# VH-VL binders against q8ixk2r445to577: the designs that were tried, part 20

Target 1, 133 residues: q8ixk2r445to577
Amino acid sequence: FFGMLQNKGLTDYCFDYNPPDENQIVGHQVILYLCHGMGQNQFFEYTSQKEIRYNTHQPEGCIAVEAGMDTLIMHLCEETAPENQKFILQEDGSLFHEQSKKCVQAARKESSDSFVPLLRDCTNSDHQKWFFK
Short names: E, the ipSAE of ESMFold2; O, the ipSAE of OpenDDE; V2, 0.75 times the mean of E and O plus 0.25 times the DockQ between their complexes.

## First folded at step 8 (VH-VL; framework fv_traxivitug)

Design q03 (at its last look DockQ between E and O 0.09; V2 from the best seeds 0.00; counts 0 for: pae E 12.8 > 2, placed apart)
Fold by ESMFold2, look of step 8:
Structure q03 (fold): chain C 133 residues (1-133), chain A 121 residues (1-121), chain B 107 residues (1-107)
Amino acid sequence: as target 1 above (133 residues)
Amino acid sequence: QVQLVESGGTLVQPGGSLRLSCAASGFTFSSYWMTWVRQAPGKGLEWVANIKQDGSEKYYVDSVRGRFTISRDNAKNSLFLQMNSLRPEDTAVYFCAREGYESGWKYFDYWGQGTLVTVSS
Amino acid sequence: QSVLTQPPSVSVAPGKTARITCGGDNIGSKYVHWYQQKPGQAPILVVYDDSKRPSGIPERFSGSNSGNTATLTISRVEAGDEADYYCQVWDDSSDHVFGGGTKVTVL
């Protein structure tokens, strides 16, 4: 799939990546922002290797979760997807991270008005359901 | 054990002012957003105001905006509500509550016993 | 939206199941929290994040949230469960919204 990756529960919020330096895409956190479809910050590709790619720029970025962390961080894509970059988008819309065996959930960052995707124990919450476009 | 103890509720005239206090213990007060919730006699719960951990952000229900000021003193583990221009409809039991925050959605996990504010001529 | 709809009252026999609903447009897009309040007492959180229980809350309290309805379920109701119950959400405008409350009577 390619497009905006939306949360079912947090209506009208999409995966968004806006690194401080658009030429230095590694190491920053993926956020959730109001879906707008303008520019290149909200377009991702879900690949046959189970990657979520930020490929509107070169070099391509792949979403990863580092061991012991719950935040989604941009890494460089590799020829063979590392385990920490593999996500299963299931038929029910859940987004499962294979290595950690946790699901991606829409969460409010601390007690702010900012939202981020985080790994949490899998539930049937609509906040753990995602779809493209 | 988490404890929250409100004080300062009393009878005041319409247009008067009153300051409520909430003393916190049993947790790291500066790590939590804090909240005032009120309940008019025989009525349901109404959120009034909350304040960020460091006091830098404050939010209010529309009916009290411009009249009430929430504040905190983290060194004294205390939450305050300054109430000005009081109206009869502000009559309520005022609870202080701690905001819990997991999965990104705020809830109120610990509550004080409440303090009664009566606004009447 | 700033309004959560609860039935004013629910009656249930001891040992049976009480179901308390909280209605709101697309409430399934939010986490719903539930509070128990007995006369003259402060509210107590009994369910948070739709279905989780705080420490000390019996497993017979459970919750669900989907579509336009969240539900608090109390199985094997006891006389001590007689109370007012409120649902609550935090909407995106920093407002906390409570339902109007449901009086549960055990008889």
Scores: ipSAE 0.000, ipTM 0.561, lowest interface PAE 12.8, mean pLDDT 86
Fold by OpenDDE, look of step 8:
Structure q03 (fold): chain C 133 residues (1-133), chain A 121 residues (1-121), chain B 107 residues (1-107)
Amino acid sequence: as target 1 above (133 residues)
Amino acid sequence: QVQLVESGGTLVQPGGSLRLSCAASGFTFSSYWMTWVRQAPGKGLEWVANIKQDGSEKYYVDSVRGRFTISRDNAKNSLFLQMNSLRPEDTAVYFCAREGYESGWKYFDYWGQGTLVTVSS
Amino acid sequence: QSVLTQPPSVSVAPGKTARITCGGDNIGSKYVHWYQQKPGQAPILVVYDDSKRPSGIPERFSGSNSGNTATLTISRVEAGDEADYYCQVWDDSSDHVFGGGTKVTVL
């Protein structure tokens, strides 16, 4: 699966990654932004290694969850996907992070009008459902 | 090496107060959640309270809420448990422990040897 | 509040395998941690995140978790393995919950 990763509950919002430096693409947080599909910032790929790749740049980035965190951070992809980069996109649309046993939920960033994907306890909320478009 | 050393446990009468301390060393104390766990004589482990790195969040087991206060001094690498209105059922060995969180689901990776609190008339 | 249920005791012969269960509603959706405690001593973490082993813990100790049951497995049991074992989970309410403990006796 590849393309825009769009949220069901938060209508018209997609995974978005826009690092401040195009030559340094790791270490920043993945956010949610209105789906536009016009650039590299909203193109992701779900791989057979259970990675969510940001592969419009070289070297390729993979979404990771750092220990003790509930945010999605861009790391470099590795030959063998590390545990903190493994996600399961389930049939019901839920995006499950294997290591944390949490689900990715579209949420409002505190003290902000922006939105971000955050790890939360898994529920049946549409805000935890995602699909590629 | 990580070390946790509890102190302050003693005999007190019901209704009395007591303050426990835990001295931490061998790790960056301010980077970890810390917790108190107690064990009544011949009984199992019971989580009592924990505190966030910066002390902005504190949580308690229901039976001690309103009576116990957890706190920390990161400058002194110390964890504290102020116990007021003590009851006989509070009699236990009190352990301080560091919370690990490799996956985000917290566990207790290091424990002190505990300090005995006895509440009796 | 979560409730974790352990058998009060497990007996095992030396060299055999001991299995200690920890039951909980949908416990498989959480990570379970295990502690060993000998008389007069502090608990020691022996398994965390269902199946991970801290440094210094023998490979004889292993864990699994699925459905409504987590299991601590001690293979090739030794006399020194006689102890109380507790399972534990952390929940999103910021509470920690222990099982009631299991006394493992080496026959």
Scores: ipSAE 0.005, ipTM 0.634, lowest interface PAE 10.7, mean pLDDT 92
ESMFold2 (binder alone), look of step 8: mean pLDDT 91; pTM 0.938

Design q04 (at its last look DockQ between E and O 0.06; V2 from the best seeds 0.00; counts 0 for: pae E 9.6 > 2, placed apart)
Fold by OpenDDE, look of step 8:
Structure q04 (fold): chain C 133 residues (1-133), chain A 121 residues (1-121), chain B 107 residues (1-107)
Amino acid sequence: as target 1 above (133 residues)
Amino acid sequence: QVQLVESGGTLVQPGGSLRLSCAASGFTFSSYWMTWVRQAPGKGLEWVANIKQDGSEKYYVDSVRGRFTISRDNAKNSLFLQMNSLRPEDTAVYFCAREGYRSGYYYFDYWGQGTLVTVSS
Amino acid sequence: QSVLTQPPSVSVAPGKTARITCGGDNIGSKYVHWYQQKPGQAPILVVYDDSDRPSGIPERFSGSNSGNTATLTISRVEAGDEADYYCQVWDTSSDHVFGGGTKVTVL
């Protein structure tokens, strides 16, 4: 699966990654932004290693969850996907993080007009449903 | 533990004024939006007003706009509702509630027990 | 402008499952919160952000929100679950909005 990773609940919003420095693509938070399909900031791939890969840049980035955090941070992809980079995109659209046993949920940042994907307890909410478009 | 205690509810005549107070404890009061919700006898919940942490933003339900004023004193951990030009339809139990936040869409995670305001001639 | 529609009442036998619906146009795009209120008491948050559960609330209480309907589900209903239940959303355009409430009667 590849393309824009769009949320069902937060309509018209997609995974978005736009690092300040194109030469330093790791260490920043993945956000949600209006789906536009332009450029490479909203192109992701779900791989057979259960990675959410940002492969429009070299070296390739993979979304990871750092210990104790509920945000999605871009790390470098590894030959063997580490546990904190493994996600299961389930048939019902839920995006499950194996290590934390949490699901990815679309959320609004406090006192902000920005949105971000956050790890939350898995629920039956459209805000936890994702699909590639 | 979080506690919210309303006071000031009493019987008033139509056209009268009343000021409600809510005393907060057990949390950092200045870090939260606070709200008033009312419930007429035998009726459902109705949001009335809320106020931002620093008091710079206030919002009201249409039916009370221009008559009610929400305010807060963070130094005293207190929330207030000044009610002027009261009408019989304002008769209700008035709850103060803390607005909780996790995913950016506020809910009311703690409520007081309410104070009864009765507007009657 | 947001309108949340709840059934006025729901009856359920002890041990069975009660489902309380909250209808709204594209409510699945909003986060729905649920409150329990017993007579003479203040409301208690039982579900927030569609289906998250506050600490202290039994796992028998669960929520879902999809399409045009949010649902509060109470499994293995007990006599103590008899109460009024309200759904609520926060909207930047309409601020806070409650549903009309649902009286749950345990038979």
Scores: ipSAE 0.509, ipTM 0.858, lowest interface PAE 1.0, mean pLDDT 94
Fold by ESMFold2, look of step 8:
Structure q04 (fold): chain C 133 residues (1-133), chain A 121 residues (1-121), chain B 107 residues (1-107)
Amino acid sequence: as target 1 above (133 residues)
Amino acid sequence: QVQLVESGGTLVQPGGSLRLSCAASGFTFSSYWMTWVRQAPGKGLEWVANIKQDGSEKYYVDSVRGRFTISRDNAKNSLFLQMNSLRPEDTAVYFCAREGYRSGYYYFDYWGQGTLVTVSS
Amino acid sequence: QSVLTQPPSVSVAPGKTARITCGGDNIGSKYVHWYQQKPGQAPILVVYDDSDRPSGIPERFSGSNSGNTATLTISRVEAGDEADYYCQVWDTSSDHVFGGGTKVTVL
């Protein structure tokens, strides 16, 4: 799957990645922003290795969650996907992180009304449902 | 190191024309949306125009639409602003700025030093 | 397009905390960016995406954004922090909107 990864419950919000410069694409948090499709910030690929790739940049970025954390951050993709970069996009739209056994949810960013994707216990909430468009 | 250098600002009569240039270095110019922001003497910042990486999309603040044209030459790492039908209220320092990495729409991470345009009789 | 309202000035003693506000209708649904500008110089990005800092910006600079107000906070203010500060948002029409600016005076 290619395209903008949109949240069902938080209407018109998409995964968004905007690193501060082209030489520093690793280690920053993925955010949610209004879906607009302009530029390259909102285009992701879901791969056969269960990665969510930011492949509009070389070297390619893959979304990861570090042990004990709940934030989605950008790592470099590897030839074989590390366990912390594996997500299952299920038919009901839930996005399951295998290593942590948690689901990706649209949530408020600390200290603001802005939104980010975070790992939370899996529920049937539409805020845990995602689709490409 | 990222560097943006504006040039071409000068004194011009109302109704006149002027072309500003911005020379870019230290980054892959063709990968970024570029913008012009202006600041009238003693006043705040005002976004003027921006342009997509390949030049295919251009946007302008209402007060300059139809009079100003933004353009870029990726082979020469250069950004331009053609200003026609100049008015006294166009008097400002004009800054060249780089918009966020490959996004073009969020914020301005590097700025040039600015070039002063004065429109006066 | 949005209108962003900043107080024209803020005075703060050295070592204290300055808070610079940026008001806008439902600004909390947008990402707010902050720039520092010293006299005769170009602006410098000090906070982006509400609360993130570019490389080289000290952790004394922080930001928040909720409801109708975004705030830039400068802790342990130094004389070198005296400058004009601008907030900025992008809206979906590709317009970049700046606040009117706030002059921070360190007394």
Scores: ipSAE 0.006, ipTM 0.648, lowest interface PAE 9.6, mean pLDDT 87
ESMFold2 (binder alone), look of step 8: mean pLDDT 91; pTM 0.924

Design q05 (at its last look DockQ between E and O 0.06; V2 from the best seeds 0.00; counts 0 for: pae E 14.3 > 2, placed apart)
Fold by ESMFold2, look of step 8:
Structure q05 (fold): chain C 133 residues (1-133), chain A 121 residues (1-121), chain B 107 residues (1-107)
Amino acid sequence: as target 1 above (133 residues)
Amino acid sequence: QVQLVESGGTLVQPGGSLRLSCAASGFTFSDYWMTWVRQAPGKGLEWVANIKQDGSEKYYVDSVRGRFTISRDNAKNSLFLQMNSLRPEDTAVYFCAREGYKSGHWYFDYWGQGTLVTVSS
Amino acid sequence: QSVLTQPPSVSVAPGKTARITCGGDNIGSKYVHWYQQKPGQAPILVVYDDSDRPSGIPERFSGSNSGNTATLTISRVEAGDEADYYCQVWDTSSDHVFGGGTKVTVL
């Protein structure tokens, strides 16, 4: 799938990536922002390798979770997707991170106006349901 | 340390008016939505009203709309509730609360100790 | 949804697990928050956004939310956990909704 990756429970919020330096796309956190479709920050591809790929820059970025962390961070894509970059988008809309055995949930960033995707124990919450539009 | 201190609660007659105040300290008051929650004696919590950071949006529970007015003075770090046309069912402890995260609308992370309003003849 | 249903009371032995439910039609589509209130005291936030804990709240407090039921779980219950517990949601109509409260008694 390709497009804006939207949360079912937090209506009208989408995955968004806005690194402070366009030449350094690695190492910054993915956020949630109001879905707007303007510019390049909200376009992602879900690939056959189970990657969530940020396709608007070279070199290409893939969403990853670093060991012991619950945040989604941009890494460089690799020819064979590493385990920490594999997400299973299930038929019920849940976004499962296989290596950690946790699901992606929409959450408020602590002490902030921002929303972010975070790994949490899998539930049936609509805040753990995602779809491309 | 975040602190919220309510004042102004007292005994008033039905049909009377009263203004509650909440003094805030330990955080940047103007960054947060603020809220009043009340609790009738021996009963549960009931949300009453909230107000946006700049005071431009205000929301009320149906039972008080048109009678109560929430306001804030960001220069004085103060939240207010003007209560008019008071009824016996408005009798409660009134808590001042801060909404969590600066975006507002979702949960209350710090609470004052409350001020008691009694509406009785 | 306009009503959140909580059991009026739950009894639990020290060291055991208390589970407090909050029922609402499609409550799994909302963020659920939980508050502890001891007699004569202000409420305090113990769980927010279904399952997150504010700083200073012990890991014994956990939450879940799916379908029509949210649950606050208190493991290894201590005497100091005896209190009233309220669930709360928020919706786009700008109304906050509290449950009726559950008195947890540690026996």
Scores: ipSAE 0.000, ipTM 0.536, lowest interface PAE 14.3, mean pLDDT 85
Fold by OpenDDE, look of step 8:
Structure q05 (fold): chain C 133 residues (1-133), chain A 121 residues (1-121), chain B 107 residues (1-107)
Amino acid sequence: as target 1 above (133 residues)
Amino acid sequence: QVQLVESGGTLVQPGGSLRLSCAASGFTFSDYWMTWVRQAPGKGLEWVANIKQDGSEKYYVDSVRGRFTISRDNAKNSLFLQMNSLRPEDTAVYFCAREGYKSGHWYFDYWGQGTLVTVSS
Amino acid sequence: QSVLTQPPSVSVAPGKTARITCGGDNIGSKYVHWYQQKPGQAPILVVYDDSDRPSGIPERFSGSNSGNTATLTISRVEAGDEADYYCQVWDTSSDHVFGGGTKVTVL
């Protein structure tokens, strides 16, 4: 699966990654932005290794969850996907992080009008449902 | 940390009424299905009722349908069980439990310590 | 109308392996969850979705499910594992259903 990763509950919002430096693509947080499908910022791929890849740049980036965090951070992809980069896009549309056993939820950023994907307990909320478009 | 604390259990005569409460904390209460499970003395667990996040759906075990009403107040992080026309066979410890979810699978990931309801003449 | 059948009791020596079965018609097509309950205490989820383990639950607890039988396995049993164990499934037709429970005695 590849393309825009769109949220069901937060209508018209998609995974978005826009690093401040195109030559340094790791270490920043993945956010949610209105789906526009332009450029590489909203193009992701779900791989057979259970990775969510940002592969419009080289080297390729993979979404990871750092220890103790609930945000999605871009890391470099590895030959063998590390545990913190493994996600399951389930049949019901939920995006499940295997290591934390939590679901990716579209949420409002604190003290902001912006939105971000955050790890939360799985609740079957539409804000935890995702699909590729 | 997730906490569920039941209250309201007491001795009541057959035909009487009782309202149980469950106070939730340590999580976003409004995001979860909530359930009541009961356990008669020396017996096993029996699911009683559950309620959707927004209260728009409620389900009951057959033996309590028409007599028990499950409800919730998300603003107060509280779950309730109104029990009317109580019978001796309703005697049990009543547990409040949070429903966990994964890909269409439902289980109970956190439980309260329960509150004892005794129906006896 | 779903019925889950558990043995009433299982005895096991310390350090040995206890296996608690939960029988049901085509239960292997469902996801089974397991709870531990000690006297006077609330149940605790120890295995969910057949074989997943909640955080804080020792790896000694494992689960499997196939055919008509789900199994909770407790390896290297300790005295503290003495408790009642219940299996549970969710079904659209019967909602939540528990097994009858199994008392595990550590000899």
Scores: ipSAE 0.224, ipTM 0.767, lowest interface PAE 2.0, mean pLDDT 93
ESMFold2 (binder alone), look of step 8: mean pLDDT 91; pTM 0.934

Design q06 (at its last look DockQ between E and O 0.06; V2 from the best seeds 0.00; counts 0 for: pae E 5.5 > 2, placed apart)
Fold by ESMFold2, look of step 8:
Structure q06 (fold): chain C 133 residues (1-133), chain A 121 residues (1-121), chain B 107 residues (1-107)
Amino acid sequence: as target 1 above (133 residues)
Amino acid sequence: QVQLVESGGTLVQPGGSLRLSCAASGFTFSSYWMTWVRQAPGKGLEWVANIKQDGSEKYYVDSVRGRFTISRDNAKNSLFLQMNSLRPEDTAVYFCAREGYKSGLYYFDYWGQGTLVTVSS
Amino acid sequence: QSVLTQPPSVSVAPGKTARITCGGDNIGSKYVHWYQQKPGQAPILVVYDDSDRPSGIPERFSGSNSGNTATLTISRVEAGDEADYYCQVWDRSSDHVFGGGTKVTVL
């Protein structure tokens, strides 16, 4: 799948990646922002390797969660997807991170009322449900 | 090193026209949305216009829509602002700014030194 | 178009904390960005996405955004922090809105 990855519970919010420049595409947190489809910020590909790729340009970025962390961070994609970059988009819309056994949830950023995707224990909350548009 | 250098600011009569230029270096210009922001003397910053990396989309603040045209030449790493029907309230320092790589539209990470446009008779 | 309200000035002693506010209706639902502008110079980005710092900006610059108020906090203020500070948001209609600016004086 390719498109904007939207949250069901937090209406009109999409995965968004805004790296500071072309030389700093990795290491920054993925955020949620109002869906707008402008620029390159909100387009991701879900691959057969269960990656969520930021792939409109090179080098391609893949969403990862580092061990012991709950934040979604951009890493460089690899030929074989590392375990920390694998997410299962399930039929019910939940986005399951295999390595941590947790689900991606729309949550507030620690220092603001702004929203980010974070790993949380899996629930049936619509804030843990995602779809491509 | 990212560098943005504006030029073309000068004294212009009300109703006149002026074209501003911004020369970019130190980054892949064609990968970024580019922006003009202005600052009237002694006043704050005001966003004026921006343009998509391929030039296909352009947006303007209401007060300049229909009078100003933003454009770019990616082969020459140059951004332009054509200013027509100038008014005294358009008097400002005009800054060229970069809107971040592919995440553009939200904030401006590098700015030029600005060029002064004065509209007065 | 949104309106962002900043106090015109803030005075702070060296080594103390400056807090610069940016008021807007439900601004907490938007990401807020902050710029520093010294006299006769171009602005520089000091905080983006409410609380993130560009490379090279010291950690004593921090930000928060909740309800109707975003705040830029400069701890352990130095003489070199004397400048005008602007907040800015973007909305999905492609408008960028700046606050009116706050002059920080270090006494």
Scores: ipSAE 0.170, ipTM 0.756, lowest interface PAE 5.5, mean pLDDT 88
Fold by OpenDDE, look of step 8:
Structure q06 (fold): chain C 133 residues (1-133), chain A 121 residues (1-121), chain B 107 residues (1-107)
Amino acid sequence: as target 1 above (133 residues)
Amino acid sequence: QVQLVESGGTLVQPGGSLRLSCAASGFTFSSYWMTWVRQAPGKGLEWVANIKQDGSEKYYVDSVRGRFTISRDNAKNSLFLQMNSLRPEDTAVYFCAREGYKSGLYYFDYWGQGTLVTVSS
Amino acid sequence: QSVLTQPPSVSVAPGKTARITCGGDNIGSKYVHWYQQKPGQAPILVVYDDSDRPSGIPERFSGSNSGNTATLTISRVEAGDEADYYCQVWDRSSDHVFGGGTKVTVL
C-alpha cells in the first residue's frame, strides 16, 4: 500500500511530513494536514516489514514511536525494522502499533488548531481508521 | 480534587438581572476554558456560554447573546454569568463546567451541582 | 446548524446491553462526548472523544462513532445505570451542541 494515508474521521486530512531541512529528514514529528495529493510530504508506503515508510528522500525514513511518547517521529529505516517502527494496518482501517499496543488516532494538538496522529488506546472510532488513497 | 460550586440562583421577575458565580478549586483554573450549561425543568442540557483562559474570547448561544455576559477572575478562581433582561424561558438550573481536552475538541469533564434561576412574575 | 438526534427513551433488562444512538450528519468526523445524568444530580462525563473513558467510569461503558451515528453502549446494565444520557459535539457554526437526551429505563 502506498500514497496518501488519509483519516476516515477527520475528513480530508492525511499524514504529512515536512522537515525544516530537506537534508535532515529525521527527528521531527509527523503531522496531519489537508490532503493535497502533490506527493512528497504526503507520500507514504506500508511495507511488508510493517513499516510506514517515507521514501521520497534518501536515506529513507520510517515512522517510529520513541519510548514514553505518543507521537510519531521520523527515524531512519533499517534493514530489519525495529520494534518501535512496526505497525499493523488492519482490515477495518485501524493502524496498530505493535510495541505500545496502541492505535494511531487523528487528534488535535494541544493548545493548537493543528492536528497530529497520536497513539491512543484502541477504540471503535473513525478517527482511528486510516486508508491509502 | 476538582470542585465547582455555583451560587446566586434565585427568583427574579421578568426583565430583572442576576449574577451567577462559580467557585473553582482543586485545579489550575487559569489553564482551562470554562463554560455555563443550563437545564430547564424537565428539559435537556443547553450550552449557554464559554470563556477562554485569559478571557479574551467569549461565546454565547444565540438566545442569550446581548443579554448575558460571561466573565472570569483567575486570581479568585471564579467564573461569572451576568444575566440581564431575564425572560421566563431563562428559568433553569445553571451549571458551571470545566472544559477538558485530550485528543479532540473540548468536553465538559467536571460539573458543579448547579444553581436554580427562576424567572417569574 | 448541527442537530444531534437521540431516541427519547431506551428500555433494557438487567444484565443486558443498552445502546444509545446519537445521529448527526457526518457525525463520524466529529468527536462525540457522552454524559450521564441522574435525577437531581449534575451530569457526569462517561465517554469522551468518541470512545475514551474517564477514570472511575466502569468498562461497561463504551463509545463508538462512525458515519452518521455515534453510539454509547452500556453492557451488563445495572439498576444504577438508569439515567438520562446526552451526547455532545462542538460545531464551528453552533459551538457546543447537546443531543436531546435519552432516558434509559432498567426494567
Scores: ipSAE 0.021, ipTM 0.699, lowest interface PAE 3.8, mean pLDDT 92
ESMFold2 (binder alone), look of step 8: mean pLDDT 90; pTM 0.916

